# VHH binders against q9w197: the designs that were tried, part 15

Target 1, 300 residues: q9w197
Amino acid sequence: RLRLQDIPALTQDHCRMRDPAEVERIINEFVIGGPERMQIVSDFDYTITKQRTEDGGAVPSSFGIFNACQSLPENFKAETDKLYHKYRPIEIDPHMPIAEKVQYMIEWWTKSGELTSGFPFDQSEIDQIASKYTHALRDRTHEFFADLQRLGIPTLVFSAGLGNSVVSVLRQANVLHPNVKVVSNFLQFRDGLLDGFQQPMIHTFNKNETVLNETSEYYDLVHTRDHIIVMGDSIGDADMASGVPASSHIMKIGFLFDHVEANMKKYMDTFDIVLVDDQTMDVPRTLLSLIEKQHKLNLE
Key: E = the ipSAE of ESMFold2; O = the ipSAE of ESMFold2 at other seeds; V2 = 0.75 times the mean of E and O plus 0.25 times the DockQ between their complexes.

## First folded at step 4 (VHH)

Design x1 (framework vhh_8ghr_2)
Fold by ESMFold2-Fast, scan of step 4:
Order: structure tokens, then C-alpha cells, then sequence
Structure x1 (fold): chain B 300 residues (1-300), chain A 123 residues (1-123)
């Protein structure tokens, strides 16, 4: 039986836990179950990418990469800013019911799709912009994805951002291995012109298994792999694996950078492990190393 | 019309201090926006030296300026400030004020920029 005090990565000041005994219990379940029962579900923006770089450089979101492309209409940025000004206050409203917010998210995405339509676009421009941000991935992300590939652990990158940018960054960083699946919003083309986004639209309030159907790759993962590491940087990311079987053991890892003191209680209540200003994959990698070590012993 | 107007740059000796101001118009800095200070020296890339999300009070700094620079915001004046102390020759750059979004769609990216203000640290 593993004890948290024997795991140096989990005893650091920046690694916070509301319930250390529960974290210890879940780790031991993962170690006993081995890699065959594991899956990863991760946000992309500010979870796989850093919330800040060492030199303080700005890290664009997946939509930020798209907005930097030269093939976009001259007024595209101004028009998207108008939509943000209208809908962002609704998105973060603490008093509005979720069902009402969902209708506004659909409206926002519909209007964004209308702005993202009727002109030609060269997707290679996303590759050109994204190439500048492969170094914006969390430290040791290459090693993390290599560990997952070696262990055969399916990894779902589940993003309310722009999947074209997500795929471009992961591919150019050489981490888009066959075990990695990206579920996100993708550009749609009709007759060589942009035609908005592919359906269904993924937004803050539907980023969970209900957006995926029973024949999806995610459903296959759920049936055979009930040990789940969920990674995210926002409260909503904690629900990405909601609806899994009662036999499931879920480790929720939250990356907290913004508004640390104000958000600490909420993050501690929501995530099993809260990583404060930790721009590395060291804690997720440590969990994988513990699983792999026991797995190798069991093969004897 | 969204505008960011910088002021306060100039020539200063090593060890000196300057305070840069960023006056915002066309939006409120206490809402859903980050304000950041980005510098660019000739022949170098952009470096985000400090940012503030004033509605939540969070701030961040580049390691190169931590402990020497302080970012703040005056909501009543819709103005952000960068207090620069213990200035070094290496701090010589054009300093830009920029607006960013802390949302799922635009987090960490800056969409409007000021014209820049030159800071020269020389003896």
C-alpha cells in the first residue's frame, strides 16, 4: 500500500488536497487496477498548454491561434469581440440557471459560426501560427504523452475551443499519438468556403459525456476503463467524465493559476488535487509511474 | 472604440524607478479583461512582464522582473499602472499595454494594444 508521504511530487507546497486520505485511496486503486483500466480525459486550453510561460510570454487559446490567421476578414476580430462582450457576462453569471445559460451559449456559437462563413481559408495558416506555441505546452508534456502511448492508455482531449488548432499544436509537438483522440469544435467547409463549425457545438456547459453518443470512441473507453484521470483548469472541466459507472475511480486534477486565494476553496471542493501555479505534467506523470511500476511487478 | 494609451516612459539611470500608466477607453478594466504589460527590445521577441485581472485581484510577473515591478489598477480612473523599481540596462525596451480575455475562448491572448512607450535605462 502506497502512502502519500512516500510520493515526493504529492508532498510539495503547490500540491493541495482537501482530502488526502481519499487521494491516497484512489491512487492505490489505480495501482492495483493497472494501465488496462486507465483512461485520461483532459481539457486543452491552459491545461495541456501552460497558463504562463517562464519568460511571462502570452499563451493564446485555441481560438486565439485561429484569430491570428491572415485569411480571416479584416473586421473578424472586432465582430467576435462584440459577441464576447455580450455573452461572456452570461457565461460566468453565478445566478442564472444552467439551462438558461445553455440557450445563450447556443446563440453565441451560432453567431460565431455565421462570422466564420462565406470565405476561403487555408488551414495551413493554423499550422504556421501554432508552430510558435509548441513550447507553450506544460513542461514534460512530451514525456507524459510518451508514457501514455507506452502504457496503451487512451487519452481524450475534450475542448470547448477550436479542434483545428488543438490538433495542429499536438501534432507539431509530436504528441498526437494513435491513442490520443480530440473531441472539440472543428471548422466546416462547403464548396471550398468556410461554413461555420461542425455539429454538435461544444461549450462550457455540455463538456461531458452527454455530448458523445453510445457509438463514439469515448463510449468504448468507458466500458473497459473505469479508472480515470481528469485534468482541467476550470471548475466545469471536473465534469468531463460525468455519468461513468459507479465502479469508476476518478482522480480530478485541477490547475489553478488565476485568482488563487479567491478560488482555492471552490477548486479544493471540486478537484481531488489542486496544482497551484504548476506549469508541468509532473504530478500526472508521477501517477503513471506508480501504475507502471506495479504493472511490471505483476508481469513476473 | 477601444483604446489603450500608455504614458510614463523615458530615460532613467540604472537603479532608478519609473511608473507607466495605461489609460483604457471603450471598455471597463474591472470587467472580464486582463491588462498586461508586454515589452519588446530590438532583436528580441515579446516578453509579457506583468498582467492583472483587476476584478479578481490576480497578478502575475515574469521571473526577470519579479520583486522589482508591481502592476496595479485604479478602477475609478479605468487605468492600469506598472511601477518599475531597481531598473537595469536589460529593462530597456518599448513597453506595450494590452487587453486580454480570461475566458475559454480568448484566455491568455491579447486583442488590443497601445502604441507603446519607450523605456531607456542607461548611464
Amino acid sequence: as target 1 above (300 residues)
Amino acid sequence: EVQLVESGGGLVQPGGSLRLSCAASGFTISSSYYIGWVRRAPGKGEELVARIYSSGGSTSYADSVKGRFTISADISKNTAYLQMNSLRVEDTAVYYCARGYPSHYYRGAFDYWGQGTLVTVSS
Scores: ipSAE 0.000, ipTM 0.214, lowest interface PAE 13.0, mean pLDDT 83

Design x10 (framework vhh_8ghr_2)
Fold by ESMFold2-Fast, scan of step 4:
Structure x10 (fold): chain B 300 residues (1-300), chain A 123 residues (1-123)
Amino acid sequence: as target 1 above (300 residues)
Amino acid sequence: EVQLVESGGGLVQPGGSLRLSCAASGFTISSSYYIGWVRRAPGKGEELVARIYSSGGSTSYADSVKGRFTISADISKNTAYLQMNSLRVEDTAVYYCARSYPTHPLRYGFDYWGQGTLVTVSS
């Protein structure tokens, strides 16, 4: 039986837990169950990518990579900024019911799709820009994905961002292994012109709904693997695995960087492990290492 | 060390003008970042007032300030400005300068904030 006090990565000051006993319990369940029962569900923006670089620099989101492309119309950035000013205050409004916010998110995405239509676009521009940000992945991300591939653990990268950018970054970083599936928003083309985004739309408040697709590869994973590591940097990311059976064991890891004191209580209430300004995959990798060590002992 | 330092706040009468400055150090304003001005008024949440993308020349404004406020950047001085004209009592707030990632539909990216400067519009 493992004790948290014997796991150095989990005893650091930047690793916060509301309920250490529950975290310890879930880890022991994962270790007993082995890799065969495991799956990963992870956000991309500011979860697989860093929230800051080593020198304190910013990292663009998956849409930020797209917005940097030169093929976009002259006023595209200005028009998307107008939508941001209208809808962002609604998205973060603490008093508006989520059901009402969802309607505004649908409006935002519809209008964004309209702006992302009617002009030619060369997807190789995304590759050119994304190539500059492979170094902006969390430290030891390559090793993390290599661990997952070696252990045969299905990994769902579930992003409300732009899947074209996500796939480009992961491919160029050489971490888009066969066990990795990307579910995100993808550009749509018609007659050589952009035609908005492929449906269904994925946004902050509906990530949980998309996992209920009964005909998808993800649905198959949900039935065979009931031990889940969920990784995210926003409160909404904690619900990415909400469609799984009640008997499942879920470890929710939240990366907290912005307004730490103001957000700490909410993150502690939402995630099992809160990592404060931790730009590494060390905690997720530690969990995999513990599972792998026991698995190797069981094979002997 | 990345820093944003605001200056230019103070007390002004309704209809008056103020110019806020945001001096950046540890990075270049023109290097693919937005610089934004965010305010927090008594009894209200944070409101993004204005943003500028120096590399692309794009500017945007909240509806509450359009036609009255102008955001600009002096790349040679590595400084962003907010020119506030026709000030109203409801513009009273603490104004923060913040650096952000290129804009996107559903995700923000303010990673560095100034300490804030108080603007009081009162007769």
Scores: ipSAE 0.000, ipTM 0.207, lowest interface PAE 12.9, mean pLDDT 82

Design x11 (framework vhh_8ghr_2; at its last look DockQ between E and O 0.01; V2 from the best seeds 0.00; counts 0 for: pae E 16.2 > 2, unsure alone 61.3 < 65, placed apart)
Fold by ESMFold2 at other seeds, look of step 5:
Formats: structure tokens, C-alpha cells, sequence
Structure x11 (fold): chain B 300 residues (1-300), chain A 124 residues (1-124)
């Protein structure tokens, strides 16, 4: 039986837990089940990419990479900003019913699709911009994904951002292995021109099993791999695996960087492990190592 | 050239057993592809009955065949197998071996190469 006190990565001051006994219990369940019962569900923006770099450089979001492309119409940024300022307050409104917010999110993505239509665009522009940020992934991301592949652990990168950017960064960083799936919003092309985004749209309020139920592999995952690590940088990421069986064990890891004092209580209430200003994959990697090593020892 | 060749189909009585084989060439079955069995019955659409992720050993089965069918792979022979036990009349179909490429999620289809199919008939 593992004890948290014997796991150095989990005893660091920046590693916070509302309920350390529950974290310990889940880790031991993961060890008992081994790699065969594991799956990973992770956000991309500021979860696989860093929230800050050592030199203070900006790390763009997946849409930020697209918005940096030179072939976009000169007014594209201004029009995109107008949509953002109209709809973002609605998205985060604490009092509007979610059903009403969903209608505005559909409007927002529809109008964004219309804005992102009718001009030529080449994926290679995204690839060129994305190449600059393959070194802005969390430290030891390469090792983390290599271990996931070696252990055969299905890994879902679940993003409400722009999948063309997500795939480009992951591929160029040599971490987009066959066990990795990307579910996100992708550009659509018609007759060589952009034609908005592919359907169905992923937004804040359907970034969960609702979208995943339409993929044949989500059903398979909930029946064979009921030990889940969820990784995110925002409160909404905690629910990415909410459709799994009630007997499932889920470890929710939250990366907290912005407005730490103001957000600490909300993150502690939501995630099992809150990592403050941690720009590495060291905690998730430690969990994989324990699962593999200790499970193997238990079988001997 | 990627190729999948099924064998082992035939006529069997209800309650009987068959073992289907899927010989792969043009890629190594130990790679990270999903290999699956899809069946087409007369008057019915396609059903993915079993799937294996060769490098991780993960398997998945349709509810209609759980407990009766077992998918496996032998990497030394570059071959996947479907052991079908306790066969029923409703299992009658053409069974296809298919490969899925799992690296990216695009579109609605995950199976890119299909074999020619092998007929399984369960009848008295």
C-alpha cells in the first residue's frame, strides 16, 4: 500500500490537496488496476502547453496560433475581437441559465465560422507558427507521452480550441503517438477556401460526454478503462470524464497559475490535486511510474 | 501495400464454434493500429463486433457477442484472430477484418483498410 508521504513529487509545497487521504486511496486503486485499466483525458491549451515560460514569453492558445497567420484578412482580428467582447461576458455570466448560454455559444461559433469563410488558407501557415511553440510544452511532456504509448494507455486530448493548431503542435513535438486522440474544433475547407469549422461544434458547455457519445471509442473507453486521470487548467475541465461508470476512479489534476489567491478555493473544491505554478508533467509522470512499477511488484 | 486477408469462415450448427484469422501485410500488427472485426448481415448494416489495440492489448466487444467472442493477436505471425463460440443464427454474416488508424480524430470513420470478407453461416 503506497503512502503519500513516500511520494516526493506529491509532498511539494506547490502540490495542494483538499483531501490527501482520498488522493492516496485513488492512487492505490490505480496501482491495483495497473496500466490496462488507465486512460488519460487532458485539455491542451495551458494544460499540455505551459501557462508561463522561463523567459516570460507568451504562449498562444490554439486559436491564437491561427490568429497569428499572415494570410488572414486584415480586418479578421478586429472582427474576431468584436465577437469575443459580445459573447465572452455571456459565457462567464454566473446568473444566466446554461440552456440560454448554449444558444449564445452556438451563435458565437456560427458567426466565427462565417468570419472564417470565403478566403484561401493553407494549413502550412498554422504549422509554421506552431513550430515556434513545440518547445513551450510542459517540461517532460515528451517523456510523459512516450510512457503513455509504451504502456498502451489511451490518451484523449479534448479541446474546445482549434484542433488544427493542437494537432500541429503535438505532431511537431513528436508526441502525437497512435494512442493519442484529439477531439476538438477543426477548420473546414470547400473548393480550396475556408468554410468555417467542421461539425459538431465543441464549446464550454458540451466539452464532456455529450460530444464523446458521438464517437464509437468513447463507449469502449467507459467499459474497459475505468481508472482515469483528468488534466486541465480551468474549472470546466474537471468534468471532461463525467460519463464514466459510477464505480470508476478519477484523479483530477488542475494547473493553477492565474490569480492564485482568488482562485485557490474554487480549484481546491474542484480538483483532487491542484498544482500551483507547476510548468511540468512531473506529477502525472509520477503517477504513471507508480502504477507501472508497483503494479508489477504486486504481481510478483 | 496494406492488405488484410480473412479466413476460417464456413457453415456451422447453432452452438458451434469457429475461429477466424486475419493475416496482415504491409504493416506490422504489433504497431499501434486498431484491428477489428466488422460483420454485415443480410438486411442489416455494419456492426463492429470486436476490436483490439495490438500494442496495448485493449479489447472491445459489441454487447451482442460479449462472452462468446474473443479477439486476439499473434505478433509473430502478424495475424489477428476472432474465436467465436456459442454461435447463434443471428451471427450469420460476412465478417470483415479491418484496420483503424488511431493517431488523429478526423471525420466519422476510423477503419481505413478492409479485407475481402469471409462468410459465416450458422444454420441447421
Amino acid sequence: as target 1 above (300 residues)
Amino acid sequence: EVQLVESGGGLVQPGGSLRLSCAASGFTISSSYYIGWVRRAPGKGEELVARIYSSGGSTSYADSVKGRFTISADISKNTAYLQMNSLRVEDTAVYYCARGYPSHYYGSRWLDYWGQGTLVTVSS
Scores: ipSAE 0.000, ipTM 0.127, lowest interface PAE 15.5, mean pLDDT 82
Fold by ESMFold2-Fast, scan of step 4:
Structure x11 (fold): chain B 300 residues (1-300), chain A 124 residues (1-124)
Amino acid sequence: as target 1 above (300 residues)
Amino acid sequence: EVQLVESGGGLVQPGGSLRLSCAASGFTISSSYYIGWVRRAPGKGEELVARIYSSGGSTSYADSVKGRFTISADISKNTAYLQMNSLRVEDTAVYYCARGYPSHYYGSRWLDYWGQGTLVTVSS
């Protein structure tokens, strides 16, 4: 059976685990189950994209790519910033009940939809802006997605950002293979004019099975694949695969970069593996290589 | 530029038939996109009644219209149709033609481009 001490990628100082024995147990279950039982559920912003570039520069979010488009009205960025400054403090309020926060998130997305309506928009501008940020994908992301495609592992990119930007970046980076599906907030158009976002809007507090289980295609997938790698950069990402079958084994990988000391305890309590300032896909790729190695032995 | 232009709506008697047309431009309906018909009646939310993925030949229907409505596509005209038979008063609604995102997206809920809508009134 595999031991963590024999897996170099998992013994590095920046790879933190509250319960190494549980991580080891899940890895061995994944290896025994093989690729056919696997699926991936991953956030996009600052999970598939880097939290910092090599020169320390900021990476735009999927909405940041959209906001840079020139087809948007002159005041669009200013009006969107007003909403951010009003609702962001509510979103991160540690003492407000989540049910109350959800009502403010609904207000925010409703007002954002109103701002994102009533004008023509050229979606090709998203492609132009996104083309500048294919290099901002986490190191060895191309190899990671190639591994997933070769192994036939369904990969869900589940983002509370803007799906039009997500798809554009993934497509231009040549990683949007047939096994990759995107669930996110997408623009909609009526009679040639922008008409806000498709409903329901995905936000930080509903990024879970409540949204995904409404899709019969996703339900059919989940029914047959009960070994899951979840990847995210925020606490809410850890619940993207909640509500799956009781037989499920879930490995939750969290990428921690900002305010490491303040956030460490909560991340360690939430994720099985916490990767501190690791701008690579090396740990997820290592898990896949262990699964693939055993799978090849079984096929011989 | 993606456009969907609907036609064929109008007034019809209960039990009658009507055919809606959706002319697409700026993309090909025989590609990885699908076409759906979504209706909205006063006081109700939007209901996806039918969709077609013509490159794969697959169709699906809401239970409320199954057996009465038929969705089809004419690839040479880049046009989708909704043939509505045995119409009922409760079929009265504005009918929208909408495009589904490329095959990389889950489910029909992620419709990106919608037409202007066409009113179908079923009354005696």
Scores: ipSAE 0.147, ipTM 0.597, lowest interface PAE 4.8, mean pLDDT 86
Fold by ESMFold2, look of step 5:
Structure x11 (fold): chain B 300 residues (1-300), chain A 124 residues (1-124)
Amino acid sequence: as target 1 above (300 residues)
Amino acid sequence: EVQLVESGGGLVQPGGSLRLSCAASGFTISSSYYIGWVRRAPGKGEELVARIYSSGGSTSYADSVKGRFTISADISKNTAYLQMNSLRVEDTAVYYCARGYPSHYYGSRWLDYWGQGTLVTVSS
């Protein structure tokens, strides 16, 4: 059985764990189960993309790529920001019941769709902006996705952002392999004009099994894969694999960059592994390499 | 290197005025980035009080400061300003200048670089 002390990537100071023994136990379950029991569920924005570049610069979100398109109405950014400031406090309110929050998220999505309707838009604008950021993926992302493809591990990119941007970045970076599925919010068109977003709406409170059950083809692919790596950069991402059997083994990796001191407690309480200012795929890749190495040794 | 440097904070009487400055470097204010002013009062969370996307007047304000605060930019100096008029004791806070790269609806983050903050105290 593997011990954390023998895995240098997991003993570094920026790699934090609330319960190292539990992480060790899950790693050993993954190793015993092998790649055929594995699946990956990952957010896109600031999880597959970097939270910062080496020069300290920013990487746009998937909606940020869309919002940078020149054909958008002159006041589009200001209007979408007004919606953010109205609904974001509701989204994060610690006391409001989830059922009530869901109604406000539906309202937010509806109003965002109204702003994103009634004008021509060429999807190639998204591709042009996205092309500038294919090099802003976490270091070794190309290798990580290549390993997942080679090992046959289904990979879900589960994003409450804009899927048109997500797909464009992944495709242009040559990491959108056949084992990768993107579930996200996509633009809808009607008679050559934007017509809001396609159903179903994905928001913080349904970014889970509710949306995934509607993608039944993917369920057929992964329903026996009960060893799950979840990757995200916000506490809401930790529940992306909810709804799997309680016997499932889930490793939750959180990328913490913003307001580290203020957020450390929440991230440590939420994720099994918290990576502070880590702009790489090195920890997820290390997990894959341990699984593959032992799987090869067990094949006789 | 992206930097934001605030100045202009201080002590002022209720009903008074202050003008905060935010000198930006490493990016151009008139491009796809925007500048926001965020304040933190003791024991309170963050409040985005004002935002500017262009020097021509694409701005937004929190309801708490509408009609009293004005955000502006001087593109030739790559500097944003927050003119705060009719100040009240409840405006007392540390004010941060921050850069936004296009907002996203569902992430935890819409501001990527922050200044050091400047204290504004409104007291009789």
Scores: ipSAE 0.000, ipTM 0.126, lowest interface PAE 16.2, mean pLDDT 82
ESMFold2 (binder alone), look of step 5: mean pLDDT 78; pTM 0.803

Design x12 (framework vhh_8ghr_2)
Fold by ESMFold2-Fast, scan of step 4:
Structure x12 (fold): chain B 300 residues (1-300), chain A 121 residues (1-121)
Amino acid sequence: as target 1 above (300 residues)
Amino acid sequence: EVQLVESGGGLVQPGGSLRLSCAASGFTISSSYYIGWVRRAPGKGEELVARIYSSGGSTSYADSVKGRFTISADISKNTAYLQMNSLRVEDTAVYYCARGYPSHYYRFDYWGQGTLVTVSS
């Protein structure tokens, strides 16, 4: 039986837990169950990518990479900026009910789709811009994805961002292995012209596995894998695995960087592990290492 | 409530200097936010001239002002500054202080009222 006190990565000051006994229990369940019962569900923007670089430089979101493309129409950036200024304050409003916010998110993404239509676009431009940001992945992300591939653990990258950018960054960073699946918003083309986004639209408040229930391919891969690591940087990310059986063991890891004091209580109530200004994959990798070590002992 | 208040604008001769101040309230500039200075001249679009991430010490500048303008932050005063040297007539604009997130490279969510800088002989 593993104890948290014997796992140095989990005893660091920046690694916060509301209920250490529950974290310890889940880790031991993961270790007993082994890699074959594991799956990963992770956000991309500011979860797989850093919230800051070492010098404090900005990291663009997946939509930010798209918006930097030179071939977009002259008015595209101005119109999307108008939408951002209207809807972003609503998205982050702490007092507005979630049900009301959802209606505004649907409105925002509908209007964004309309703006992203009726012109030709060369997807290679996304690759050109994304190539500049492979260094902006969390430290030891390459090693983390290599661990997942070696252990045969299905990894779902579930993003409310732009999947074309997500895939481009992961591919160019050499971490888009066969066990990695990306579910996100993808550009749609018709007759050589942009035609909005493929349906359904994924936004901050509808990220959950029940949206994927109609996809038999995904269900067939993961329905026997009831041990789940969920990773995210926002409160909404914690629900990405909400559609799984009640008997499941879920470890929710939250990366907290913005307004630490104000957000700490809500993050602690929402995530099992809260990582404060930790721009590494060291904690997720430690969990995999513990699972792998026991698995190797069982095979010997 | 989040508020940004600019000051320090005015009339200067070409080659002169001005220092703009941006006093923040309702949040701390040492948090995870970027503070940017955006200018707008009549008939021109918005131009992001300088940005600072005070927690990491990172700064960036538009090519038009690089080497002439310096952005800085005083955490104890919760205030960001734009030191403008070697001013040119084309620097004439309303200068806005704005708060941004690392998640949105070119986007800001709160803006000050603006301060006018006029460079003329």
Scores: ipSAE 0.000, ipTM 0.122, lowest interface PAE 17.2, mean pLDDT 83

Design x13 (framework vhh_8ghr_2)
Fold by ESMFold2-Fast, scan of step 4:
Structure x13 (fold): chain B 300 residues (1-300), chain A 122 residues (1-122)
Amino acid sequence: as target 1 above (300 residues)
Amino acid sequence: EVQLVESGGGLVQPGGSLRLSCAASGFTISSSYYIGWVRRAPGKGEELVARIYSSGGSTSYADSVKGRFTISADISKNTAYLQMNSLRVEDTAVYYCARGYPSHYLKAFDYWGQGTLVTVSS
């Protein structure tokens, strides 16, 4: 039996746990179950990408990469920014019912689609900009994805951002291996012109297993994998694995950077492990290492 | 070089007003950047108080300051302002000016000023 105190990556000050005994229990279940029962579900923006660079600089979101493209109409960024300022306060409103917020999210994405329509666009512009942000991935992300590929662990990158940018960054970083699937919002083209986004639209309040159930090939791959590592940087990311069997063991890892003191209690209540200003994949990699070590012993 | 320099902080009595200034150099605030005001009070975390996107003219405020604080920008002076009215003891904090990228996540600021102290006390 593994003890939390013997795992150096999990005993550091920036690694916070509300219930260390529960974390220890889940780790031992993962180790016993081995890689064949594992799957990963991860957000992309500010989870696979850093929340800050080494010099303290900002990292653009997947939509931020798109908005930096030169061929976009002159006022495109200003118009999309106006929508963000209108709808973002609604999205994060703690008092508005979720059902009402969903209607505003549909309205926001509909208007965003209208702005993202009627002009030609070349994916190569996203590729050019994305190439500058492969260094913005969390430290040891390449090693993390290599571990997942070697262990044969299905990895879902589940993003409410722009999938065209997500895929471009992962591909150019050489981490988009065959075991990695991206579920996100993708650009739609009609008659050589942009025509908004492919359906269904993924937003903050539908980022869960119900969207994934529409993709039966992926569900068939993972429905027997009841040991799950969930990674995210926002409270909503904790629900990405909702709807899995009651026998499931889920380790929720939250990356906390902004407004640490104000958000700490809610993150501690929501995630099993809260990583404070940790711009590395070291904790997820440590969990995989423990699983792999036991798996190799069992094969010998 | 990119710099943000705050001014206008000081001691004020409850119910009073202060205007903070943020002078930008090395970039144009009328471009594709947000300018935000973030405060940190002793024993409290950081709070994004107000934000402006100058080229779009859009603004946002924390609920704690809505109706009392107004953020604005003077493009000709490359300066952002925070007008603080009806000040309360709880508004006592160091106020930082910060530049951010327009994205779905507006929490990512890349350059910060040195901060200016605002003390609301009798």
Scores: ipSAE 0.000, ipTM 0.112, lowest interface PAE 16.5, mean pLDDT 82

Design x14 (framework vhh_8ghr_2)
Fold by ESMFold2-Fast, scan of step 4:
Structure x14 (fold): chain B 300 residues (1-300), chain A 123 residues (1-123)
Amino acid sequence: as target 1 above (300 residues)
Amino acid sequence: EVQLVESGGGLVQPGGSLRLSCAASGFTISSSYYIGWVRRAPGKGEELVARIYSSGGSTSYADSVKGRFTISADISKNTAYLQMNSLRVEDTAVYYCARDYPSRYYSEGFDYWGQGTLVTVSS
């Protein structure tokens, strides 16, 4: 019943859709189903955080925050930079099969864990650095999380980054509300020393149901919520909600800013909505607003 | 066996102060764990008011208590404290001490809880 042409946020030039009729269909299903059937699954790095600041400055990833800590061993940053230089080009390679990329992600994580072991570390350094980047969240992120809390919509922040940094940024930005859960890679300590990362390893290509714990808490949160908004900045993020019933309705929103022309076709094939250099939460917030408006009408 | 035992709750007048203690046994609070103070007031739900990671000294506070409450730890006594100043009627709640270590599945992985201590702020 709602038409895309009547939704200003979805008619902007930077909002791209391969199949507008399918997007319109999913929006109407969300609106009919109401907030009680909704859940959000979102990436963190360059999805909840901006891909660029307004002046074009760089935004550090969750691991970038950790790597900026001064108490890390003298050669730690050099060694992690070597790994990044070797594995990042593989991670983003558009031609390499996913199965082959997964092997390299396992190598990267194993070596990163070995480097992140055997020394003491002060978590407060992450908090100090993260405090500088609460303003690097996408515009209107605070409002977006407030909308989700008000509507009672469970929000899973599913990150292949460093959960300690993710939690620190969200907490200090005052958006880590009770309805928000973070699944990510967390530092492990043994006898006061770093001991790599808690298992299982989460990387770009295994961000899906296979690594999520099927605890009663997780099941209770999601089993009745078959209307899902998925948000990410990479192709791998599109599968974060895989494994839900075929009867589910999933809106996949992809944030694209780098190599737009080269990546456009693949992003359009993968995501329902592709947002080109959109450093705001305006489109996700618009979807929530439409759901909320109909929900209020239904309560009358 | 891991245990957390709270003490220091009670009745206090608005503007008063209380210090809650959380004695830990079965683990060391200076290693790998956050200690959090979580309160539950009737009809309000659960609120994390303060957290400390004592091996690094990092602390965080809910906006509702920032500037009034101070969390600290005494490593030699394996005990965490919540110093509550300028208490308000809305601070009335059961206060729980909890062990927290963020896990792969949850940002707030509270796995062990104390029994709770009641704080009543009333005249």
Scores: ipSAE 0.000, ipTM 0.163, lowest interface PAE 14.7, mean pLDDT 82

Design x15 (framework vhh_8ghr_2)
Fold by ESMFold2-Fast, scan of step 4:
Structure x15 (fold): chain B 300 residues (1-300), chain A 123 residues (1-123)
Amino acid sequence: as target 1 above (300 residues)
Amino acid sequence: EVQLVESGGGLVQPGGSLRLSCAASGFTISSRYYIGWVRRAPGKGEELVARIDSSGGSTSYADSVKGRFTISADISKNTAYLQMNSLRVEDTAVYYCARGYPSHYYSWGFDYWGQGTLVTVSS
């Protein structure tokens, strides 16, 4: 019964859809199913955080926050930059088979772990840097997370970045509510020294529910929730919920900012909704409001 | 700085008991953090044995140790404990105390680890 033409947030020029009829169908299924069938799976870097600030300033990634810490060894930034310049072109290569890319991602994270070992570090430095970037969350992110908490919708923040930074930013922005879970790469310490990252390593090509299904706690939380909103800023983010049953209804929302014209076709083929230079949570919030409105009506 | 120091390991015969201690410094054991005991046996991966999410909060155990092991915490001493009863040869492992934040609960989610203490159950 809901039509896209009657939803102002979805009729804006920056809101692009390859198949509007399919988007309309999924929205109506979400509204019928209500909040109890919903779950959110979202990337963090440049999805929950902005791709640009209002004045066009750069937003650091979760690893960028870590790299800004002053107590890191003098050569740390130079060594991590070498790894980035070697492996990033491989990660985004459109022609290399995924199986081959995975081996390079494992190599990258192994070498990153070796660099992130053998020196003392205080987690509070991440907190100090992160405190400067709570304003870099997408506009109305606080309201979005408040909506999710009110509706009791489990929200998974699934990041191939650094979870220490992710948790720090979310906590200091007051959006790390009990329904929010973070799965990412976390630092570990042994005998007072950094000891790389906790296993398993999360990278672009293993961000999916297969990694998460290792715990009964995750399964118990989400097994009855087959209506899923997936949010991301890269093509790989679209597969974060690929392990779910065929009966599931998944709305994939992609935030596109860089090289819009060159990337538009691929994003349109991958995501149900493509948001071009939209530094807000307005579209995700609109979906929640439609679900909540019907839910309240049904409780009468 | 955050530190966890294990003690209480050693050699024990099958059917015996040991109590492991984990002394925390640089933070207070509270509902904001959970403490876990993770073991690694020779030739095996890591296994989360027990977890407690506050000074008196909820606890969880691996199926292999349910009914035999008990995790607890003493806020006044800022120390967590693992009481191990009815020990079996297969409980032989290095036992690590680890701290984690509840918000990242899809794996172990531990950020600080102790050095480990060896428990040998034999003859």
Scores: ipSAE 0.013, ipTM 0.520, lowest interface PAE 6.4, mean pLDDT 85

